# Designs tried in a protein design chat: VH-VL binders against Protein Skeletor, isoforms B/C (Skel). Part 25

Target 1, 133 residues: Protein Skeletor, isoforms B/C (Skel), of Drosophila melanogaster (Fruit fly) (q9vgy6r287to419)
Amino acid sequence: LAFEVRWAVAGESIVVQLVAKLEPNHYMSFGISPNKNISQMIGADAVVAWVDPQTGNGFATDYFLEGKAQCSGGRGACPDTKISEKTNSIRLLNAAMVNGYSIVTYQRSLAATDRLDLPISITGAESVVWAIG
Short names: E, the ipSAE of ESMFold2; O, the ipSAE of OpenDDE; V2, 0.75 times the mean of E and O plus 0.25 times the DockQ between their complexes.

## First folded at step 13 (VH-VL; framework fv_ifinatamab)

Design v6 (from t1 with heavy chain Y50W; at its last look DockQ between E and O 0.66; V2 from the best seeds 0.00; counts 0 for: pae E 3.9 > 2)
Fold by OpenDDE, look of step 13:
Structure v6 (fold): chain C 133 residues (1-133), chain A 119 residues (1-119), chain B 106 residues (1-106)
Amino acid sequence: as target 1 above (133 residues)
Amino acid sequence: QVQLVQSGAEVKKPGSSVKVSCKASGGTFSSYAMHWVRQAPGQGLEWMGWIIPIFGTAKYNEKFKGRVTITADESTSTAYMELSSLRSEDTAVYYCARDRYQYGYFDYWGQGTLVTVSS
Amino acid sequence: EIVLTQSPATLSLSPGERATLSCRASSSVDYMHWYQQKPGQAPRPLIYDASNRATGIPARFSGSGSGTDFTLTISSLEPEDFAVYYCQQWSSYPYTFGQGTKVEIK
């Protein structure tokens, strides 16, 4: 199992590329920990991404990880938009499947755009969260 | 500040290929997407695709059916657009344009490269 | 793809007059931008995200709109404003432009 995260800062935004060999119906996730010192899932601002192997369509969904449980009634690990309307701040730039690897590239602001987002510091250290499942 | 300087005009035969360059200066190259947009004589603007140099991955307008290849050389801060199997309809001015990721608009443009395809 | 339709195709006005340009999208767009292009020149950014003037753009230029309907307004035309104006969307691929509105001197 290999999960690679690439990123580049461009102005007020950051471009992130996730690469993993995903099993069918699996996803890869990457996000910012609410605790700058440790990787903390609860409270994390994360992106859940996958590629449809049949269509080649990619997806990058803005998530807030209130808990580890599956999203229910806007509680748990939920898409931002299921918690609050118009809180999606992730923009899919590209998606591809190459040699079995899913590659998803997305853009977000360095600054938080809503209450469900965490800002990314350029000068300070950040702790990150990630998962494949 | 940021400047995009493109290669000179090209005259090509149908069926051949053309490769246009776009050199960036005055700013960061690798982390910004470089787009290619063309404009046929007297016509509007048509998006062709983009590349993020640091990742080396490109996205294309599927309308070109794989005839377009966009590449980048970080060491020279130069982006390239190659269009193969040229047709007369490909006669146009080709522009490179830098992307502002925040809003997805093009803040800097090259001066354009005229590519003429004729028998 | 999202089709952007600009109207009118040509707008004939005199210096000092108000110009109103429309851009209608076939479906809702997240971001709409406007560019100005003069003959023999590359397009230059004019308005970004519907209503923000690009760097160096005079206050007489303004943009508005959301969803599928967007407007570019030039409050009082200056001689240097006679050009072609394009709208451009960033919502889905491929990026698309309107067919342009030509603002010409009457």
Scores: ipSAE 0.194, ipTM 0.779, lowest interface PAE 2.4, mean pLDDT 93
Fold by ESMFold2, look of step 13:
Structure v6 (fold): chain C 133 residues (1-133), chain A 119 residues (1-119), chain B 106 residues (1-106)
Amino acid sequence: as target 1 above (133 residues)
Amino acid sequence: QVQLVQSGAEVKKPGSSVKVSCKASGGTFSSYAMHWVRQAPGQGLEWMGWIIPIFGTAKYNEKFKGRVTITADESTSTAYMELSSLRSEDTAVYYCARDRYQYGYFDYWGQGTLVTVSS
Amino acid sequence: EIVLTQSPATLSLSPGERATLSCRASSSVDYMHWYQQKPGQAPRPLIYDASNRATGIPARFSGSGSGTDFTLTISSLEPEDFAVYYCQQWSSYPYTFGQGTKVEIK
């Protein structure tokens, strides 16, 4: 498997482990879609993570994926999509490189604490997004 | 309410090893990090490492340089800390403690286990 | 590794007096916490994230500070407050504690 996501609820927090065999300068990402029925990147609240192969240090940055308010066709998503960096929304718990696999473990709140955070439902299904890039 | 109950006191010879257990009840075990912290006589608190039981991964304080092994058994809700190559300086009370992730503090503590290392 | 230095080492006071305890970090920390420990007992969480009382902690306990300088205040000491107090941080590994301030009865 090229990309593995494991997670569990811990009280008011969720802990997430991302595992992937990454090529140099690549990252893994995982987030929730604002539309619970369809995965979409625009408007998603995502964590982008990687491990520096030289030092073994991990990085996890919380991003909000945004774009123009409307597009041709009235879908609310635009070709000009951008990522807004968010800090202090998560806590990096561990990072490692094992047999070429990058492993990043982080925690985040189930409730939104910043203007760009999206709350996570613990009782219902969530649409998720993920990428390697 | 969450409760952490540790194994009883131990007396050990230098060079041997000790394995201390910490059984959790009254709350979620698998998704919380369980930490081990020790306190030598007349000294403060020293962090040794943690494990997140559901992931099975542990992180260690480099000070112990591979002498410590932390494990967990989800079926019994029990975490373990094993310290090898014991020295007299390892005489301490060993605590397990639960991490409150968002803030990084220890919200529940075990009662402590005295490990005495003497010739 | 972030070193936490507590002062004073010992604070001798009577019930009803105000206690002021200091914790200084060797570099800026994201989160500072306080614990109370009585002889023969495990530490008890007291204050988290500088100023928030842990569950069940009375209002006479308060905390303040940011960056490298943090303070725990006990506004009017009760008999059960005579104990050792530790600060603890997490900003990067390892987790570290201060060496403790003993609050003892005069």
Scores: ipSAE 0.320, ipTM 0.734, lowest interface PAE 3.9, mean pLDDT 80
ESMFold2 (binder alone), look of step 13: mean pLDDT 91; pTM 0.940

## First folded at step 14 (VH-VL; framework fv_ifinatamab)

Design w1 (from v4 with heavy chain T57Y; at its last look DockQ between E and O 0.67; V2 from the best seeds 0.00; counts 0 for: pae E 4.2 > 2)
Fold by ESMFold2, look of step 14:
Structure w1 (fold): chain C 133 residues (1-133), chain A 119 residues (1-119), chain B 106 residues (1-106)
Amino acid sequence: as target 1 above (133 residues)
Amino acid sequence: QVQLVQSGAEVKKPGSSVKVSCKASGGTFSSYAMHWVRQAPGQGLEWMGYIIPIFDYAKYNEKFKGRVTITADESTSTAYMELSSLRSEDTAVYYCARDRYQYGYFDYWGQGTLVTVSS
Amino acid sequence: EIVLTQSPATLSLSPGERATLSCRASSSVDYMHWYQQKPGQAPRPLIYDASNRATGIPARFSGSGSGTDFTLTISSLEPEDFAVYYCQQWSSYPYTFGQGTKVEIK
């Protein structure tokens, strides 16, 4: 139920920790909305993260969310979602399963790292987005 | 710029514990991962674990997990490493090192703390 | 865990000579770094991500390689370059270091 995001600036990087109870084959995401006044998933620059429950290995990579996602409901499957993978500008720092919670800690650059990344502002207000899929 | 200053050398008996401190200055402390790396006399470097102080969440090298505790105090910008059940093979210089994050290299190192374990 | 094997163990050279140090990983690595350590001192970062010089590192130091095979080159040794050099990887935990290559005066 709960999805927790913690983050902090470290020089030219931001470190982020995502925590959620995930069902198998589900993931969590966190990103910056292109509209500062409205939180939207479409058009957002996001990191998609999960932990493999069998091995304990973590995964985190950045995506630009394109197009309209067609979902029938809930936070589970989202058929026809359009995610374009970007250059991996994310460094996975830690991944763990603790008391059924998936915990992923990662770093990313505050500046854009490829053509699909939106810059993360450290001085202005930004709308943020998050999801479990 | 950034400076990491560690506590002084210690001599310990087998079976006891040691707690080494690492005080950071000249930069942000809480959001950077602080790592601990040791070096036995005449040997190479061995990674022990880290903490990111603001998250208060440590990651350990499994080799040491049962004996090592890494903590931090944000108010004093100080990280700590405690090693318990000391053995003679734990005699080493213990370093703290800051993770720059980009690419995963250590940009600043403490001066090292010699811990000698002898009966 | 990823094992890093450095060669040679010792490299005996004179000032002005070219030094070539090798680091081989037991499996492919995403990031390889090099450190210099002098007696009684902490390691100093030299090269990050195989080929980029760390802050304040002179141009005579260069790095190359990818996958499992990495090289540190010192184009013309200066007296202050006689030290032990370590490679270090991050691709998965735990972080590991090579056993070191000692560059000493002939």
Scores: ipSAE 0.283, ipTM 0.724, lowest interface PAE 4.2, mean pLDDT 79
Fold by OpenDDE, look of step 14:
Structure w1 (fold): chain C 133 residues (1-133), chain A 119 residues (1-119), chain B 106 residues (1-106)
Amino acid sequence: as target 1 above (133 residues)
Amino acid sequence: QVQLVQSGAEVKKPGSSVKVSCKASGGTFSSYAMHWVRQAPGQGLEWMGYIIPIFDYAKYNEKFKGRVTITADESTSTAYMELSSLRSEDTAVYYCARDRYQYGYFDYWGQGTLVTVSS
Amino acid sequence: EIVLTQSPATLSLSPGERATLSCRASSSVDYMHWYQQKPGQAPRPLIYDASNRATGIPARFSGSGSGTDFTLTISSLEPEDFAVYYCQQWSSYPYTFGQGTKVEIK
């Protein structure tokens, strides 16, 4: 299993590229830990991404990981918009399937745009969370 | 201050290729997307595509059907746009423009490069 | 693709007058921008995200709108404001521009 994360800071934004060879109906996820020192899933601000191999359509969904459980009634690991309206802060720039690898590129602000976002520090260390599932 | 300086005017024959350069200075080249936009004489603006140099990723307007290739040289902070199989309709001023990701508007533009395609 | 239709094609006004430019999208747009272009020059950013003035843009320029209808307003035209104005959407690929509105001196 290989999961590659690339990123670049540009002004007030960060561009992130996720690369993984995903099985059908699988996703890749990458996010910011609420704890600067350790990778902590609970409370993380994460992106869940995948590519539809049939259509080539890509997806990058803004998630808040309140818990480990699947999203239900806006509780658990949920898309931001299921928790609160108009809280999507992830912009999909591109998605592609290349040699079986799903490649998703998205942009977000360094600053938190809502209560479900975690800011990314340029000067300080950050801990991250990731998953393939 | 960010500046984009493009290569000089080109005169090309139909069927040939042209490669226009755009050198950036005063900022971080690799992190920002560099777009190419063209403008035929007396007409509006047409988006051709862009590249994110650090990712070596380019996206194109499908209208050009594979005739356009956008590349970047991070070592020289230069983006390139190559247009092949030139037609008279490709006569235009070609601009490079930097993308400000947060909103997706082009905050800095090159001075433009006139490409004339004539037999 | 999202087609942006600007109106009017040409707007003839005198210095000091108010200019109102329209940009209508064929489908809903989340991000609309405006550029100004003078003859022989590259476009320059004017308004971003519908209503924010780009760096160095005078207060007489303002933008508004959402969904499919966007407006650029110049409260009081200055001689240097006579130019072509383009709207541009960043909502979907391919990115597209309006055909432009020429603001010319009456």
Scores: ipSAE 0.765, ipTM 0.923, lowest interface PAE 0.7, mean pLDDT 96
ESMFold2 (binder alone), look of step 14: mean pLDDT 92; pTM 0.938

Design w2 (from v4 with heavy chain T57Y D99L; at its last look DockQ between E and O 0.63; V2 from the best seeds 0.00; counts 0 for: pae E 4.4 > 2)
Fold by ESMFold2, look of step 14:
Structure w2 (fold): chain C 133 residues (1-133), chain A 119 residues (1-119), chain B 106 residues (1-106)
Amino acid sequence: as target 1 above (133 residues)
Amino acid sequence: QVQLVQSGAEVKKPGSSVKVSCKASGGTFSSYAMHWVRQAPGQGLEWMGYIIPIFDYAKYNEKFKGRVTITADESTSTAYMELSSLRSEDTAVYYCARLRYQYGYFDYWGQGTLVTVSS
Amino acid sequence: EIVLTQSPATLSLSPGERATLSCRASSSVDYMHWYQQKPGQAPRPLIYDASNRATGIPARFSGSGSGTDFTLTISSLEPEDFAVYYCQQWSSYPYTFGQGTKVEIK
């Protein structure tokens, strides 16, 4: 189903809202591709987010994605995907489930905060990546 | 420098509604979460909810159970909080406060609006 | 919801003395903030994430703690520090404040 990303710059931060009607055990992700001319998941700096339908708890975790080659943008897991966990550089602001839609709102800084974070640029073009699954 | 200027004090009867405004100036309005916090006389602070104007997205403290509506007008850089079905215990000073996302604290506050509910 | 309990309710001290204010949460808190409020004024931020000073806050203000126990310390009280202090959790909805600690001049 549709994956909606809302975002805005607010001073030193970017506030992001991810909205999707997720199947059970699915997640949504949004990130910055290291190759600004093309979008790809390999080497991307991404936030992976979901709402646990049983507890209502929201999750947003900062990942550096490695080992992904190509994935379907509409749906689908990537076999043999490797994800390097990194220090959480985000702040979860809100999580909700409304009519089967998972809604996660978070902030992250525009500047890198550790060695695995890619800086978020508010100037020039940025390539973005996203996935559900 | 960001400045938040709220509407003036109001006296209301039980069962009526009040709509408090908060006009922002000196900075970006639409991308910041605007929160509402109230303080009853002699009591502490109570969080009511917020709006992110550019998303047109509001979240409320469930304590108020649909009595509160928070809206924004981007063209005037003004946030609004409406509280309906007023009760005497709703007598309070109502503040708007802007969230500084990076640090998660309210960096600018309005001057407060006293709402008095009496028969 | 997370209940924040501040102690003492009132702290009567003289200028130059050290003030120690406590905030205890009913469950673990990831993000604890402190605010100062003077009579007739809106609150102002002091400490964020337990131990970091907000912009423009003097070094005499410090915070510490984790989990459920948090402390605000004013190392040497100035005349302008006599106010009410609130802790506030930013970890789960609804966001909640403590009931306040009034620091008053002895």
Scores: ipSAE 0.265, ipTM 0.714, lowest interface PAE 4.4, mean pLDDT 79
Fold by OpenDDE, look of step 14:
Structure w2 (fold): chain C 133 residues (1-133), chain A 119 residues (1-119), chain B 106 residues (1-106)
Amino acid sequence: as target 1 above (133 residues)
Amino acid sequence: QVQLVQSGAEVKKPGSSVKVSCKASGGTFSSYAMHWVRQAPGQGLEWMGYIIPIFDYAKYNEKFKGRVTITADESTSTAYMELSSLRSEDTAVYYCARLRYQYGYFDYWGQGTLVTVSS
Amino acid sequence: EIVLTQSPATLSLSPGERATLSCRASSSVDYMHWYQQKPGQAPRPLIYDASNRATGIPARFSGSGSGTDFTLTISSLEPEDFAVYYCQQWSSYPYTFGQGTKVEIK
């Protein structure tokens, strides 16, 4: 299993590229830990991404990981928009399937845009969370 | 201050190729998407594609059907746009433009490069 | 693709008058921008995200709108404002521009 994360800071934004060879109906996730010192899933601001191999359509969904459980009634690991309306802060730039690898490129603000987002510091250390599932 | 300086005017024959350069200065080159937009004489603006140099990723307007290739040289902070199989309709001023990701508009533009395609 | 239709094609006005430019999208747009272009020059950003003035843009320029209808307003035209104005959407690929509105001196 290989999961590659690339990123670049551009002004007030960060562009992130996720690369993984995903099995059908699987996703890759990458996010910011609420704890600067350790990778902590609970409370993380994460992106869940995948590519539909049949259509080539890509997806990058803004998630807030309130818990480890699947999203139910806006509780658990949920898309931001299921927790609160108009809280999507992830912009999908591109998605592609290349040699079986799913490649998703998205942009987000360095600053938090809503209460479900965590800011990214460019001067301090950040801890990240990631998953394939 | 960010500046984009493009190569000089070109005169090309139909069927040939042209490669226009755009050198960036005054900012971070690699992390910004450099777009190309062209403008035929007396007409509007047409988006051609872009590249994110650090990712070596380019995306194109499908209208050009593979005739356009956008590349970048991080070492020289220069983006390139190559258009092949030139037609008279490709006569236009070609602009490089940097995208401000946060809002999705082009905040800096090159001065433009006139490409004339004539027999 | 999202087609942006600007109106009018040409707007003839005198200095000091109010200019109202329209940009209509064929489908809903989340991000609309405006550029100004003068002869022999590259476009320059004017308004971004419908209503925000770009750096260095005078207060007489304003933008409004959402969904499919957007408007650029110049409250009082200055001589240097006579130019072509383009709207541009960043909602979906391919990115597209309106055909432009020429603001010319009457």
Scores: ipSAE 0.858, ipTM 0.943, lowest interface PAE 0.6, mean pLDDT 96
ESMFold2 (binder alone), look of step 14: mean pLDDT 92; pTM 0.939

Design w3 (from v4 with heavy chain H35E T57Y; at its last look DockQ between E and O 0.06; V2 from the best seeds 0.00; counts 0 for: pae E 13.5 > 2, placed apart)
Fold by ESMFold2, look of step 14:
Structure w3 (fold): chain C 133 residues (1-133), chain A 119 residues (1-119), chain B 106 residues (1-106)
Amino acid sequence: as target 1 above (133 residues)
Amino acid sequence: QVQLVQSGAEVKKPGSSVKVSCKASGGTFSSYAMEWVRQAPGQGLEWMGYIIPIFDYAKYNEKFKGRVTITADESTSTAYMELSSLRSEDTAVYYCARDRYQYGYFDYWGQGTLVTVSS
Amino acid sequence: EIVLTQSPATLSLSPGERATLSCRASSSVDYMHWYQQKPGQAPRPLIYDASNRATGIPARFSGSGSGTDFTLTISSLEPEDFAVYYCQQWSSYPYTFGQGTKVEIK
């Protein structure tokens, strides 16, 4: 499988694991669409994650997705991403590369901590967006 | 520990282009932003843009109106800055610098590359 | 674009004296950094996020300020401290530098 997402509720947060075969200049992203009935990247609240192929270190940052251009999580290049990164509770739990797959596990708050974060429903359906780039 | 070594000085004619290289060693290359900053003789510092090599993602200062291209080669741990349609006002020392993620300051700098544009 | 205005343009001081450098931003800045540059050399980081010393920077260098007003202080100048100092904002694109304050020996 090219891309796999696993998640579970952990107290007042959610633990998410992203698994994908990534090429060296690519990343995984996963988020909640602002339109619950239609999955879309524009206007989504997302986490961008990757594993550094040289160090084996993992990264996970959150940002607001705008247009077709992607904001880097490692830089905070997008103004909204930069603001959100300072105020959001994304906690990297684990990162590994196994059999050519990049595996990143992170924890995020179920409640909004920034005007750009969308609350996640514990009991309801959510529209999901994802990308590899 | 980290070292950035840039290509040597260049003398260019107006209207040509220049491509400056920046080779990194002694640390991680692909996941750090590589910044480009220039300094005209006797003047201050001007940010040009950066690349994040692992994402092949570049951001530019709009002042250069598409004259600048920043690229990276992960296999050689080398970043490149190309400035086209050179003018005499582009005479400057061009620096590469590594951005220290999360704090946004430039922790390691290359030695600088003097580019002189004259007829 | 955030404009950074440094003052004074030049400080002429003797070793052992206290240097106080100012950087004023045209709008509020979340991240302000300071660099030192000697002739023929690349800048080096001194202070990040207004008040934190970069790796290997001696305690005589300190930074303070928030919002639009920031200060770099060198408590007792050493001969190696005579250089140009730049502030830099990392809050919005394009990233900008101040025009520099030259600290020179009297």
Scores: ipSAE 0.009, ipTM 0.535, lowest interface PAE 13.5, mean pLDDT 75
Fold by OpenDDE, look of step 14:
Structure w3 (fold): chain C 133 residues (1-133), chain A 119 residues (1-119), chain B 106 residues (1-106)
Amino acid sequence: as target 1 above (133 residues)
Amino acid sequence: QVQLVQSGAEVKKPGSSVKVSCKASGGTFSSYAMEWVRQAPGQGLEWMGYIIPIFDYAKYNEKFKGRVTITADESTSTAYMELSSLRSEDTAVYYCARDRYQYGYFDYWGQGTLVTVSS
Amino acid sequence: EIVLTQSPATLSLSPGERATLSCRASSSVDYMHWYQQKPGQAPRPLIYDASNRATGIPARFSGSGSGTDFTLTISSLEPEDFAVYYCQQWSSYPYTFGQGTKVEIK
């Protein structure tokens, strides 16, 4: 299992590219830990991404990981928009399946755009969270 | 300040190809998507696609059915747009423009390159 | 694709008058932008995200709207404001522009 994360800072934005060979109905996730020193899932601001191999359609969903439980009633690991309306801050740039690898590229602001976002510091160290599932 | 300077006007025959260049200066080239937009004479604007140089990834308007190829040379901070199988209706001014990313509008534009396709 | 329809096609006004330009989307859009283009020039950003003025844009320019209906307003036209204005969405691919509204001098 290999999960590759690429990123580039462009002004006030960061462009992130996720690459993984995903099994059917699997996703890849990458996010910012609320703890700068350790990878902490709870409280993380993450993107959940996948590509539909049949249609080629890609998805990058803005998540807030309030808990480890599956999203229910806006509680748990939930899409931002299920917690609060108009809190999606992820711009999907592209998604593709290449040689069995799912590639999703998205953009987000370095700054938090809402209460469910964590800012990304370009001057300090950040801890990240990731998952394949 | 960021400047985008495009190559000069082109006159092409139908069926041929044209490659327009866009050289960026005054900012970070590799991290920003370089968009291409064209405008037929007296007409509106049409999005063609973009490239993210650092990722060497391009996205295209499928309307062009694979006739468009967008590339970038990070060493020269230059983006390229190649349009093949040219038709008369491809006659237009072609613009490169930088995507700001945030909010997704194009904040800097090249001066445009007129491509005339005629027999 | 999302089709953007601008109206009117042409707006004839005199300097000092108020200009109101409409951009209607075929489906709801999250983000709408406006560009200004003068003859022989490239477009330049005017309004981004419906209501934010781009860098260097005078206060007389304002934008509003949400969903499918967006408006660009020029409170008091200056001679340099006579140009073509385009709306643009990036809510979905492909990115699309309106057909433009020409603001011409009466």
Scores: ipSAE 0.844, ipTM 0.936, lowest interface PAE 0.6, mean pLDDT 96
ESMFold2 (binder alone), look of step 14: mean pLDDT 91; pTM 0.934

